# Ledger of designs, part 2: VHH binders against AFG2-interacting ribosome maturation factor (airim)

Target 1, 202 residues: AFG2-interacting ribosome maturation factor (airim), of Danio rerio (Zebrafish) (Brachydanio rerio) (q8jhh5)
Amino acid sequence: MPGSALLSLQQELRRGFEALKAAKDTFDGGHAECQELVSSLGNLAPQLKALKQVQISETPLSGFPCLQQRLHYKLSLAVDALLAKLAEKMAALQKVWDAFAQQVFTVVQLYEKNTDALDISVCVSRSAVCPSVSDMLEWLQDADRYYRLQLMQSRLLLQTLTPTDLTSMETAPNRWRSVRSARQEERIADALCQVSIFLETE

## First folded at step 1 (VHH)

Design h10 (framework vhh_8fcz_2)
Fold by ESMFold2-Fast, scan of step 1:
Structure h10 (fold): chain B 202 residues (1-202), chain A 125 residues (1-125)
Amino acid sequence: as target 1 above (202 residues)
Amino acid sequence: QVQLVESGGGLVQPGGSLRLSCAASGFTFSSYWMNWVRQPPGKGLEWVSGISGSGGSTTYADSVEGRFTIIRDNDKKMVYLQMTSLKTEDTAVYYCAKGSEELYEWLTSGDLDYEGQGTQVTVSS
């Protein structure tokens, strides 16, 4: 029945956008926290590079027993701790995206299963309190693709962050900033604004 | 131009506490590690502690771990070293230093004359 199918779809759309709100909050905070950790890695890289370039035969170490080895050890521990924290934050972001992606899958599947029962004019109609079903599906799918790409790019960047590749650690802060798209972030904010009444209206 | 001004040193008895301060200017403070290093009388420069740009990570020399705490305030462009349970071996001129290749060169040079203002800490009865 068309009315029943539409009501079920609208209920799943509401759940989808609530999941999007949660995902946005978590990704915004998580990205900021990761940017902080990545900046710390960038700061450690020049110090590790300097240690690797020292030629002990050219530097008298009277008064500095094992200082180079101790400093290298401490810097390496700091790198490992930062990478571990980054991995934990990435895992948390992945979990939130998995939940959001599942909600998007559910609503898209409902739409597809009921395509023959849904009036196209109903699916494209807009009101002051409710965007069209078509627009809402597009916005959820766009957000899903964006967060998926952001996670993929972040994981690839993390794979380049090793104590043996100091250049990658030095440039990581700039590369991490580039993972976010200001345009896509604004589109998600706009979509949430446009559905605000729809989410509050029973 | 990078400027670092240390303060807070003084004469303290063994077991006492001091808080050192460093005021930074001339660079993007929150983007760099800040370190405390010290030079005991007649000895070379010794690394003491470091703190990441965000303050999220700290590191300490084994000789001070558990006794010293490094803190930063990015809004005020300050870095601090809270020292407790001070020992006579902690007697030194203390310097704050931006994380850099230059810092590493000073730490490994064997040079007894580190150039900088510093702040004198003397632990004695």
Scores: ipSAE 0.000, ipTM 0.090, lowest interface PAE 18.1, mean pLDDT 78

Design h11 (framework vhh_vobarilizumab_d1)
Fold by ESMFold2-Fast, scan of step 1:
Structure h11 (fold): chain B 202 residues (1-202), chain A 125 residues (1-125)
Amino acid sequence: as target 1 above (202 residues)
Amino acid sequence: EVQLVESGGGLVQPGGSLRLSCAASGRTFSDYAMAWYRQAPGKGRELVAGISSGGSTSYADSVKGRFTISRDNAKNTLYLQMNSLRPEDTAVYYCAAGPDLIEYLYQWSGEYDYWGQGTLVTVSS
């Protein structure tokens, strides 16, 4: 039943793009939230460096060693709190990507099951209300790969952030901005625009 | 190129476990995305689980939580750990290798670069 196979595949493709819309919203928001946390972390690095310099210089605080230890402890707690929040945000992004990746796998698997029932003209045909099956599969895979790469780069960056590597913390805000690709973001937005009518049909 | 040989299939009772192995010969095993497919009598071939060259895994909904795909690049071997087996899991299981699992599945032919000969799994009382 070729028509039944196409209908089932189209329904699964719609679920894929709805999952992509959710992933885009979550990654856009998550990136912005993490940018603020990483910026706060970057601001603490100069303060920790300055405190270490005060400890070795003759200052009024050198007469009260416990005060220096308390100030260092409080700044270290602030760093730990920010890193914990970043870890929570990364875990949430991981869950969203896992769900999206699974949906992409599901639609690809359905395509594979129906390959013999779908002719070439069906897979490459386009209309005003529906992009080609081939184009839609490619767009979902491209988005899946992009978010996976962004998540991986973000995790690698965060793994370099320790209280003992103040230079890494200080440069973190600029490095965080670079994990996002303007070109890939535009491509995802374009794909969602191209499927907008398709998603509104039953 | 890669040559694939599956092993580990057999008869098992419902609720039992089996571990399938796929031995690969060839210098480029670590560059390939790998997959397990199955084909039951009278049915088409279906993707069960996939693993990328980087180690990312994907599962069919029917096996997620029960099956685990893994690879050992040092031993050029792909594995499928199958737990809580059901009669509907009865099929010939095939090992497949391709340059990119998801991209390869976009092709209308549905063909991988390399396939094994298959190993039979029967889940019956």
Scores: ipSAE 0.000, ipTM 0.086, lowest interface PAE 21.0, mean pLDDT 77

Design h12 (framework vhh_nb_b201)
Fold by ESMFold2-Fast, scan of step 1:
Structure h12 (fold): chain B 202 residues (1-202), chain A 125 residues (1-125)
Amino acid sequence: as target 1 above (202 residues)
Amino acid sequence: QVQLQESGGGLVQAGGSLRLSCAASGFTFSDYAMGWYRQAPGKEREFVATIYSGGSTYYADSVKGRFTISRDNAKNTVYLQMNSLKPEDTAVYYCAASSPYEMLEYIQSGQYDYWGQGTQVTVSS
């Protein structure tokens, strides 16, 4: 009974870390893509501010009587398209986290269901090629909490980005960069490194 | 080649309604933001309404609550429903198309959005 419980738990832990690896790859790529989008927003904000002060009739394009309104329209369209793509990227990150969180929930539930069938000495035992069950559970739960926090902070930041709040747009690149924790990213990378052999063994 | 064809303009009495249509061809319509502008004789062209690829809408203060912009991606058509028309709404109405990502290059280079030929709307007092 104890042996079969441990093997089932180890199998679900492997699925959990495969989901973590996929989540990390998607969040790393998604964060970089969103950084490009918010950098574009940051660049558009000064251009929108400048249009409020510029008499278009005195620019190289002064031959067109409605040009200031037209340029403002174009910049507003560009802002809205960037915000729409940012929202689309956020939805993709949310979907990946939902899948990862479900795997973490599954392995934690399996552990709790079999707590009395699992020897504590087995759960804390560690070898050169296999981390302890306790360590692996902690790493998965820590990663789950981190990505949840990153998504929450990203969603709150995105909600501050409007065409009417140009200061929020100008500061968006720096604020977006700050939603990632170098410490937590390093801990996730370390956990994946420590389970690499475990994931390659059946 | 990109083409925008407006229709639905005409003469209407104050308080009346008109529905403008703009048929688009030559580009991936669903990727583009679509807008309406108007120009009265002796005045500059004025923004009226826009609808983005995702369906979000934005209106000029002068038309909010009276005009509704919508799109049909299957028909490559954008519409402007104009209700409670006033004599000051009298103008030539123009359809415009803009790709926001391509427009970043166009803004820097001075290139223009795609425009239709216009359709006359006359509101009698």
Scores: ipSAE 0.000, ipTM 0.103, lowest interface PAE 18.4, mean pLDDT 77

Design h13 (framework vhh_7uia_1)
Fold by ESMFold2-Fast, scan of step 1:
Structure h13 (fold): chain B 202 residues (1-202), chain A 125 residues (1-125)
Amino acid sequence: as target 1 above (202 residues)
Amino acid sequence: QLQLVETGGGLVKPGGSLRLSCVVSGFTFSEYWMAWVRQAPGKELEWVSSISSGGDSTYYEDSVKGRFTISTDNAKNTLYLQMSSLKPEDTAVYYCARGSELDYLWDLYSAFDYWGQGTQVTVSS
């Protein structure tokens, strides 16, 4: 009876870490893609500022009629396109986190439902091929909280990116990099390393 | 190999005049539009004047209209900027620049593919 509860929990923990691996890959790739888009926005901001100072539009250059108006239009289209791509990337990251969070919730609920049937010594026991149930639950919940916070901070940052606030746009690349925590990323990598054998076995 | 060399800068009093020259080498001068761009200490680049390929059309930033005259001497491969009624606000490093062949321009830096080293103009009493 206790063995049945433990086996069911181990099965859901495996699914949880498989979901974490998928989430990590998607967030790593998605963050890198968003970093590229945000860096492009940051590079466009000083160019938009410079064009306002040059006064080219007062007297069109030969071979470049309505130069300032054309440049402003093209730069504005580029900003709008980059913001639209960022919104799409954020929606994809949200969907992946929703799936991971649901799996973490499922594992935690299964553990809580069976706490009276599970021996505490079983939940804290470690082996060469399997971390403890307690450690694995903690690692999954920590990763869930980290990605939730990262999504929240990323969304708040994107809400500050408007064509009228060029200073916020110019500083956005540095602010985007700050939503990732080197310590948390290392902790997730370590957790996945520690469960690698557990995930390759029944 | 391609070079733009500016001369003629210096110190002048307000109301004075200077003539800047830009000697170009390594390309067919008459096939490109040319420009003068300036930068005051701690300020952004400011477009001053442009002349079309062949010299038929001239264009000026509003603050220099009537005071500055851009011209070319194709036989000498030289671009000129005649500056009169100089003001302290005209104090800047003046650059000669060649217009880019690219139609798709992103900014002032991209509009010009070759720049001179610049010549200092200081208007002070």
Scores: ipSAE 0.000, ipTM 0.081, lowest interface PAE 20.6, mean pLDDT 77

Design h14 (framework vhh_8fcz_2)
Fold by ESMFold2-Fast, scan of step 1:
Structure h14 (fold): chain B 202 residues (1-202), chain A 125 residues (1-125)
Amino acid sequence: as target 1 above (202 residues)
Amino acid sequence: QVQLVESGGGLVQPGGSLRLSCAASGFTFSSYAMNWVRQPPGKGLEWVSGISYSGGSTTYADSVEGRFTIIRDNDKKMVYLQMTSLKTEDTAVYYCATSPEDWYEFLQKGEFDYEGQGTQVTVSS
């Protein structure tokens, strides 16, 4: 018969994995949305670069001295709009991770508080319908660490996106794709599959 | 009601420096691009500089490139124009203005979304 401590821990583990499902959906969608915004920035960078390399005074456009300035201004406004949208998306992802991290903290704290009341053999045992408590705690902590590092890498990349560094903007789409770890994404998907039956249990 | 109040103009010798200020109120300042436009005596409006709503992008007229710097402080709802190496040709009334939808509207003062009363800059030896 399971003790009240084990039942409470199992309920918090279920909440943790429901939070992980929500985090995964939001990060997957947010990363795709940011990929489109960053690709748009990458497309604008060569256009801004070309304008800086053109000697308007030696071209047919020299008769319209404000044309280059107007084009540069409009492209610069587009860059700023995209950077603002990226900042909004990052803020939304941060809030989702904060909520998930808090839930993981709650589960880990509950486990540590009740270690004396929990049978170690129960914590490491597995069944067809329930992964071990140890495995589930590890998966939640690994996912928390991964999303934290993904956010940190994303912010570092976005900090390089300035109007004065067009090369960084041009390479940003490829660098954005590398922020996600295929291995870690796969591990999170596997963890959610392994807990699917456990999450269906009330 | 939208208000833009320019200040900081005055008389300065050629080669001197001035800093113009624009105080904004009555709208969400951080959501609008801001510009400086000038009108020399007896001439039409000339666009001088623009800054995006975040401050991440700036642009300048060829006549002032390398001499002027546009800055904004969204917390204080201020736009500044730092002018160095001033020339007699910089003599004008300077206006701050929010960015219209079309660049062409800046050439027509009456079509600005919002504009101030201006501040006089006189460069004379």
Scores: ipSAE 0.000, ipTM 0.089, lowest interface PAE 21.1, mean pLDDT 78

Design i01 (framework vhh_nb_b201)
Fold by ESMFold2-Fast, scan of step 1:
Structure i01 (fold): chain B 202 residues (1-202), chain A 122 residues (1-122)
Amino acid sequence: as target 1 above (202 residues)
Amino acid sequence: QVQLQESGGGLVQAGGSLRLSCAASGRTFSSYAMGWYRQAPGKEREFVATISWGGSTYYADSVKGRFTISRDNAKNTVYLQMNSLKPEDTAVYYCAAKPYSYWLKSSGYDYWGQGTQVTVSS
């Protein structure tokens, strides 16, 4: 009957923040794992550059492949393996963001449908156990935009990582580290802290 | 950057069916949530249906079970299949798109089509 619009919205907000907690954990771990992989790529780039300056191929190796070619082959396999692992990690992050974005979409549509039934004073009211509906909607929207931007920037960075552009590979660790925003990460952590009691009340 | 063009409207008898199409131009169609709204003479524009980036759907109670929204990302097109049409469904139907920031206003849509007229006779 009456008053169920707010309760339904609060239930969807709880599901949204549970999805945010899952997304944050996965993005935090995934970013760290990708940072290690791109650091490995950065370490291989100077090795590949150095190999181009070695004159091993000018020394005949009777009955065997050129040593320089063998070393290049092994380093190229390592680069390919790291790029494949990065692609897998990015696909996993994309899937997690898709799930979170779907939950945020659901909450926003439910709010939009019930705007006539939701008094503005209710939407801005805060308590010790429950942030305002307005604040919670804003926090979910901000987190959704942030993770989408992070995925976009990560994909653009990956597109620059080719075995033929060793300078891009060498600078990749610093560029990857810059994808995260300390301010946005702090805002998400603060939002999750603010909703902690709200999520436990059921 | 995104332009929307509706088609498929027309005159139909009560109990009939129509399929509306909305063709979108632009690189970012797959990242947009797409929706349908309608406006009858003398009424405010009302929500009909929406579909997210991943294909999740949400419907107004008045059309639930009768209308189906779908999308084809390869063709940059969103569809509204309307079955069991009633005279109350008579309206101009608008296609809408929600980009990266989809909340700042109550509708949350930044791009709208020109609309297509649907008239349901009794």
Scores: ipSAE 0.000, ipTM 0.174, lowest interface PAE 15.8, mean pLDDT 78

Design i02 (framework vhh_7uia_1)
Fold by ESMFold2-Fast, scan of step 1:
Structure i02 (fold): chain B 202 residues (1-202), chain A 124 residues (1-124)
Amino acid sequence: as target 1 above (202 residues)
Amino acid sequence: QLQLVETGGGLVKPGGSLRLSCVVSGFTFSSYAMAWVRQAPGKELEWVSSISGSGGRTYYEDSVKGRFTISTDNAKNTLYLQMSSLKPEDTAVYYCARKLYYGWSYKPSEFDYWGQGTQVTVSS
């Protein structure tokens, strides 16, 4: 039935936007947490560069670590710990995106399955309290694409973070900030605002 | 006595696997980065792989990525190199080395203590 198909689609759209709210909250928090970790890595890079220059001088070891060796050991442990935390944060973001992407897939598939049963005039109809089905589908798909690309770019950046490439560590804070699009973030916030009343009518 | 002792080398056919072990004594194992370095006949020393003192980070030469795995057992003061899909060009003497704390590079000056080496020969 056409009416039944629309109600089922609206139900899945509500689930999709609830998943988007969760994804946005997690990505906003996760990006901020990763920014702090990456900034810490950037702060360690100049210290490691200074120690690396001294490395050219072959240092005799007598069985007792010197101050310079202790400092480098502590810096190396700090780098390893920060990179491990970044990997954990990335895994958490991936899990949340996977859940959101599945909800987007579900609603799009339901729409396509019922294309012949849905009146096109209903799918493009808007009101003050309910966006059109077409608008809502577009917004969910746009958000899905954005978060997928953000994860991909973040992972590629993380792969460049090694103690052997101190320039990559030093520039990492600026590169991390660039994976987030102010325009796309604003569009997601606007979409969630526009569906707020629609979500209350579950 | 400060010492590094390698074992596990031998003759293996192409496509085979070997596991190299390096037992260390005389220093706090987890306080140093460790590496595997190889030398083929008539060639210079080639860095193969490194592992951080924490064991949290590993690094590989491009030609061995996906085929070799470096690991440590800090309780046994032992460094390992698991080698798979071995090729004739992997034939070399493999050295366990303790790295100075600076950098992750091929420079001999980064290594302050070396084992005696173990021979790996890959041939039909």
Scores: ipSAE 0.000, ipTM 0.120, lowest interface PAE 20.8, mean pLDDT 78

Design i03 (framework vhh_8fcz_2)
Fold by ESMFold2-Fast, scan of step 1:
Structure i03 (fold): chain B 202 residues (1-202), chain A 125 residues (1-125)
Amino acid sequence: as target 1 above (202 residues)
Amino acid sequence: QVQLVESGGGLVQPGGSLRLSCAASGFTFSKYAMNWVRQPPGKGLEWVSGISWSGGSTTYADSVEGRFTIIRDNDKKMVYLQMTSLKTEDTAVYYCAKGYRLLYSTYKHGAFDYEGQGTQVTVSS
């Protein structure tokens, strides 16, 4: 039944956009939390560099080698703790994207199953309260890809963050901010705005 | 079985024009975004252009914007790449690629689920 297939697809599209809304909120918050952690790493890097310079430029005096070694140890523990927290946050974002991607896959699979019942004219049709099926499918797929790429870029950046590469740590806050695309974020916000009535109407 | 067959490649002079064609079969052509990608000699794969399922949206790599035009004919199950102002750096094997997900309008490397066998474009004096 063409009408029944369309209604079922619209219900799954609503679930997909609710998942997108949840994913956006989690990624926005998670990115901000990671920015704070990465900023802390950036602050530790100059301190570790300063300790290294003192070790190179001055002969250790009574008390100073033990003090410098203890401070270096404490700063290294702080770096490790921050990296562990970043790894934890990244794992949480991965789980959220996995759930969203699964829901997008479900919508696409339902569309494929009902391809014969859903003519192209039906898929491009709009109403006052419902964007076209084709637009909504593209928006969900674009968002799915964007978050996947954001996670991949974030992981690549974090792999450069080691206690032995202080320059990478110092530049990390600026590099972290560049992982998000303003254009893609605006497109997701626009899509959620356009489906707002559609999500409330069922 | 998905099949994409490219044609129209050849040898052209710098500043010349060429039109590539891709004939698609084995899937519902009108429901998928289509892409052109290329591989220059000794270099990696480079995405060139994409067109949405309806033809209503097109996108281009910075290196070809203003010089190349992607168009599709859903009735004939064809996608075309009209190339103008060709440069020696456009020399490559050009591939037609079906979008990885339904209705996806923009290709990124690794984002298509099928590519054709390619057609060679050589730009030289």
Scores: ipSAE 0.000, ipTM 0.160, lowest interface PAE 14.6, mean pLDDT 79

Design i04 (framework vhh_vobarilizumab_d1)
Fold by ESMFold2-Fast, scan of step 1:
Structure i04 (fold): chain B 202 residues (1-202), chain A 123 residues (1-123)
Amino acid sequence: as target 1 above (202 residues)
Amino acid sequence: EVQLVESGGGLVQPGGSLRLSCAASGFTFSSYAMAWYRQAPGKGRELVAGIYSGGSTSYADSVKGRFTISRDNAKNTLYLQMNSLRPEDTAVYYCARSYKWYLTGSKYYFDYWGQGTLVTVSS
């Protein structure tokens, strides 16, 4: 039907960018929370390493059987608790990306199914109130790829975090910061700015 | 139904060797990280060795260089090769499945456990 394909696609694009806004807010907050947890792990690792290397006879705790073992146990429980919280937050971020990716898939499929009904001039045209369909599809797909890669890199880093690899835990805060791209974050912010009026229009 | 069945435990003299096996069923074995825990008389369970779904391994300091954890995904079997055994290694050894493809170190994240196999190191 005339114009029906474009209106359906525009409506689905709006849903895609609303999902992107929600995903960005959740990822921004979630990764900040994960950074705090990972920083706490980094702070505990030197304490556990020092405790393991200490000879009881050479410490202020000398002559108190099991006190060093009790401290080690408490620190190990703190590490386990932080790793547990980190895993839970990663699972929550995965669910948010799954929902966003599904909406990106839906809008791309709708575009491809209606390609014959959508003139290329309509798909590349821009106005003061609406970016082109082509630009919007590109921005959604770029954001989808970025968040997927970020989650994969984060999960891979999480795999290195074990109580027996204290050096890995000490370096984790710096490695965690490296999973985010300032350029890609700015690109997503710019895309959301460019679609702001489009999202307000019906 | 998830099942983990350990075997290979027994009595050995100090300096001896044993190989423990854990037969897994009821789940996609290759997708999960697996671990060996032990519990000595009167003590809590401690992590001995862990293996990620991808094959990367982790060991407790007390067994590093003496024990080797491995897996055979085609046979759905986890192994623990124990060399240079010490009296302090005397314990019930448990096979455990991590709830994820990775290890967290906490026994809380092991959702299924075998019945255990006794290893006694004594002269």
Scores: ipSAE 0.000, ipTM 0.096, lowest interface PAE 18.5, mean pLDDT 79

Design i05 (framework vhh_7uia_1)
Fold by ESMFold2-Fast, scan of step 1:
Structure i05 (fold): chain B 202 residues (1-202), chain A 123 residues (1-123)
Amino acid sequence: as target 1 above (202 residues)
Amino acid sequence: QLQLVETGGGLVKPGGSLRLSCVVSGFTFSRYWMAWVRQAPGKELEWVSSISSSGSTIYYEDSVKGRFTISTDNAKNTLYLQMSSLKPEDTAVYYCAAGKYSFLRYPSQYDYWGQGTQVTVSS
């Protein structure tokens, strides 16, 4: 006989995992979109390097004194536009994580407030219908921590992307791919699989 | 319609602190990226710091990291720059700027600008 405390906790756990599903979908798509933008930045870096090394007095462009400066300006604007799009994508991911983190906080707070009403044996019990409360809380907290760290690492990486550091821009696509952990992504997918029946039973 | 007004500048000794404020009117503050840009005497405009529309993403120029803090109060439609450990090289006119794009480290790319506030760091 679980009582109202367990039922309330299970309801908040369902909301937590629905938020996790939304967060995973948004982070997966957002990371892919950012990978495309970062790839474009990597392609612009060699063009900017080549332009800087042009000897105007010894090239066909020497007849147009401002042409190299105009080309550099146009490429710099393209870099700025891509960096701006990346920042907006990051802001969107931050908002999604904020919502997910708030839901995880709510679930954990509810669990802590009702510890006296919740038998520990109930919290560790598993069934064919739902994983244990303990497992579910751990999975939500692990996912929260993972996405928080991913956002922090992404922000640090983006801070290295300056138009004046073309080598950092050139290596950015490979560095961006490394922000995600295959192990953590698999753990999140496994957790969502484990709670699939629990989420459908309402 | 759109207006940015900076205040808080003044004379301060090296190692001192100042807090700059920028009151924004005529648009939804939380939908724009905000920045501080400065211009030292006889020099080009230099980007100092940017903050996203949500307030969660922040960037600083390397020379001010750890000394300056950018923040927003969306309820008051106000942008702040808390400056500490000020150096003579920080002497400049400080401008509040707003733009659609967040990583604009080029001053010419911001859409809207304030009138500027003078910060002078001298003994």
Scores: ipSAE 0.000, ipTM 0.117, lowest interface PAE 16.7, mean pLDDT 78

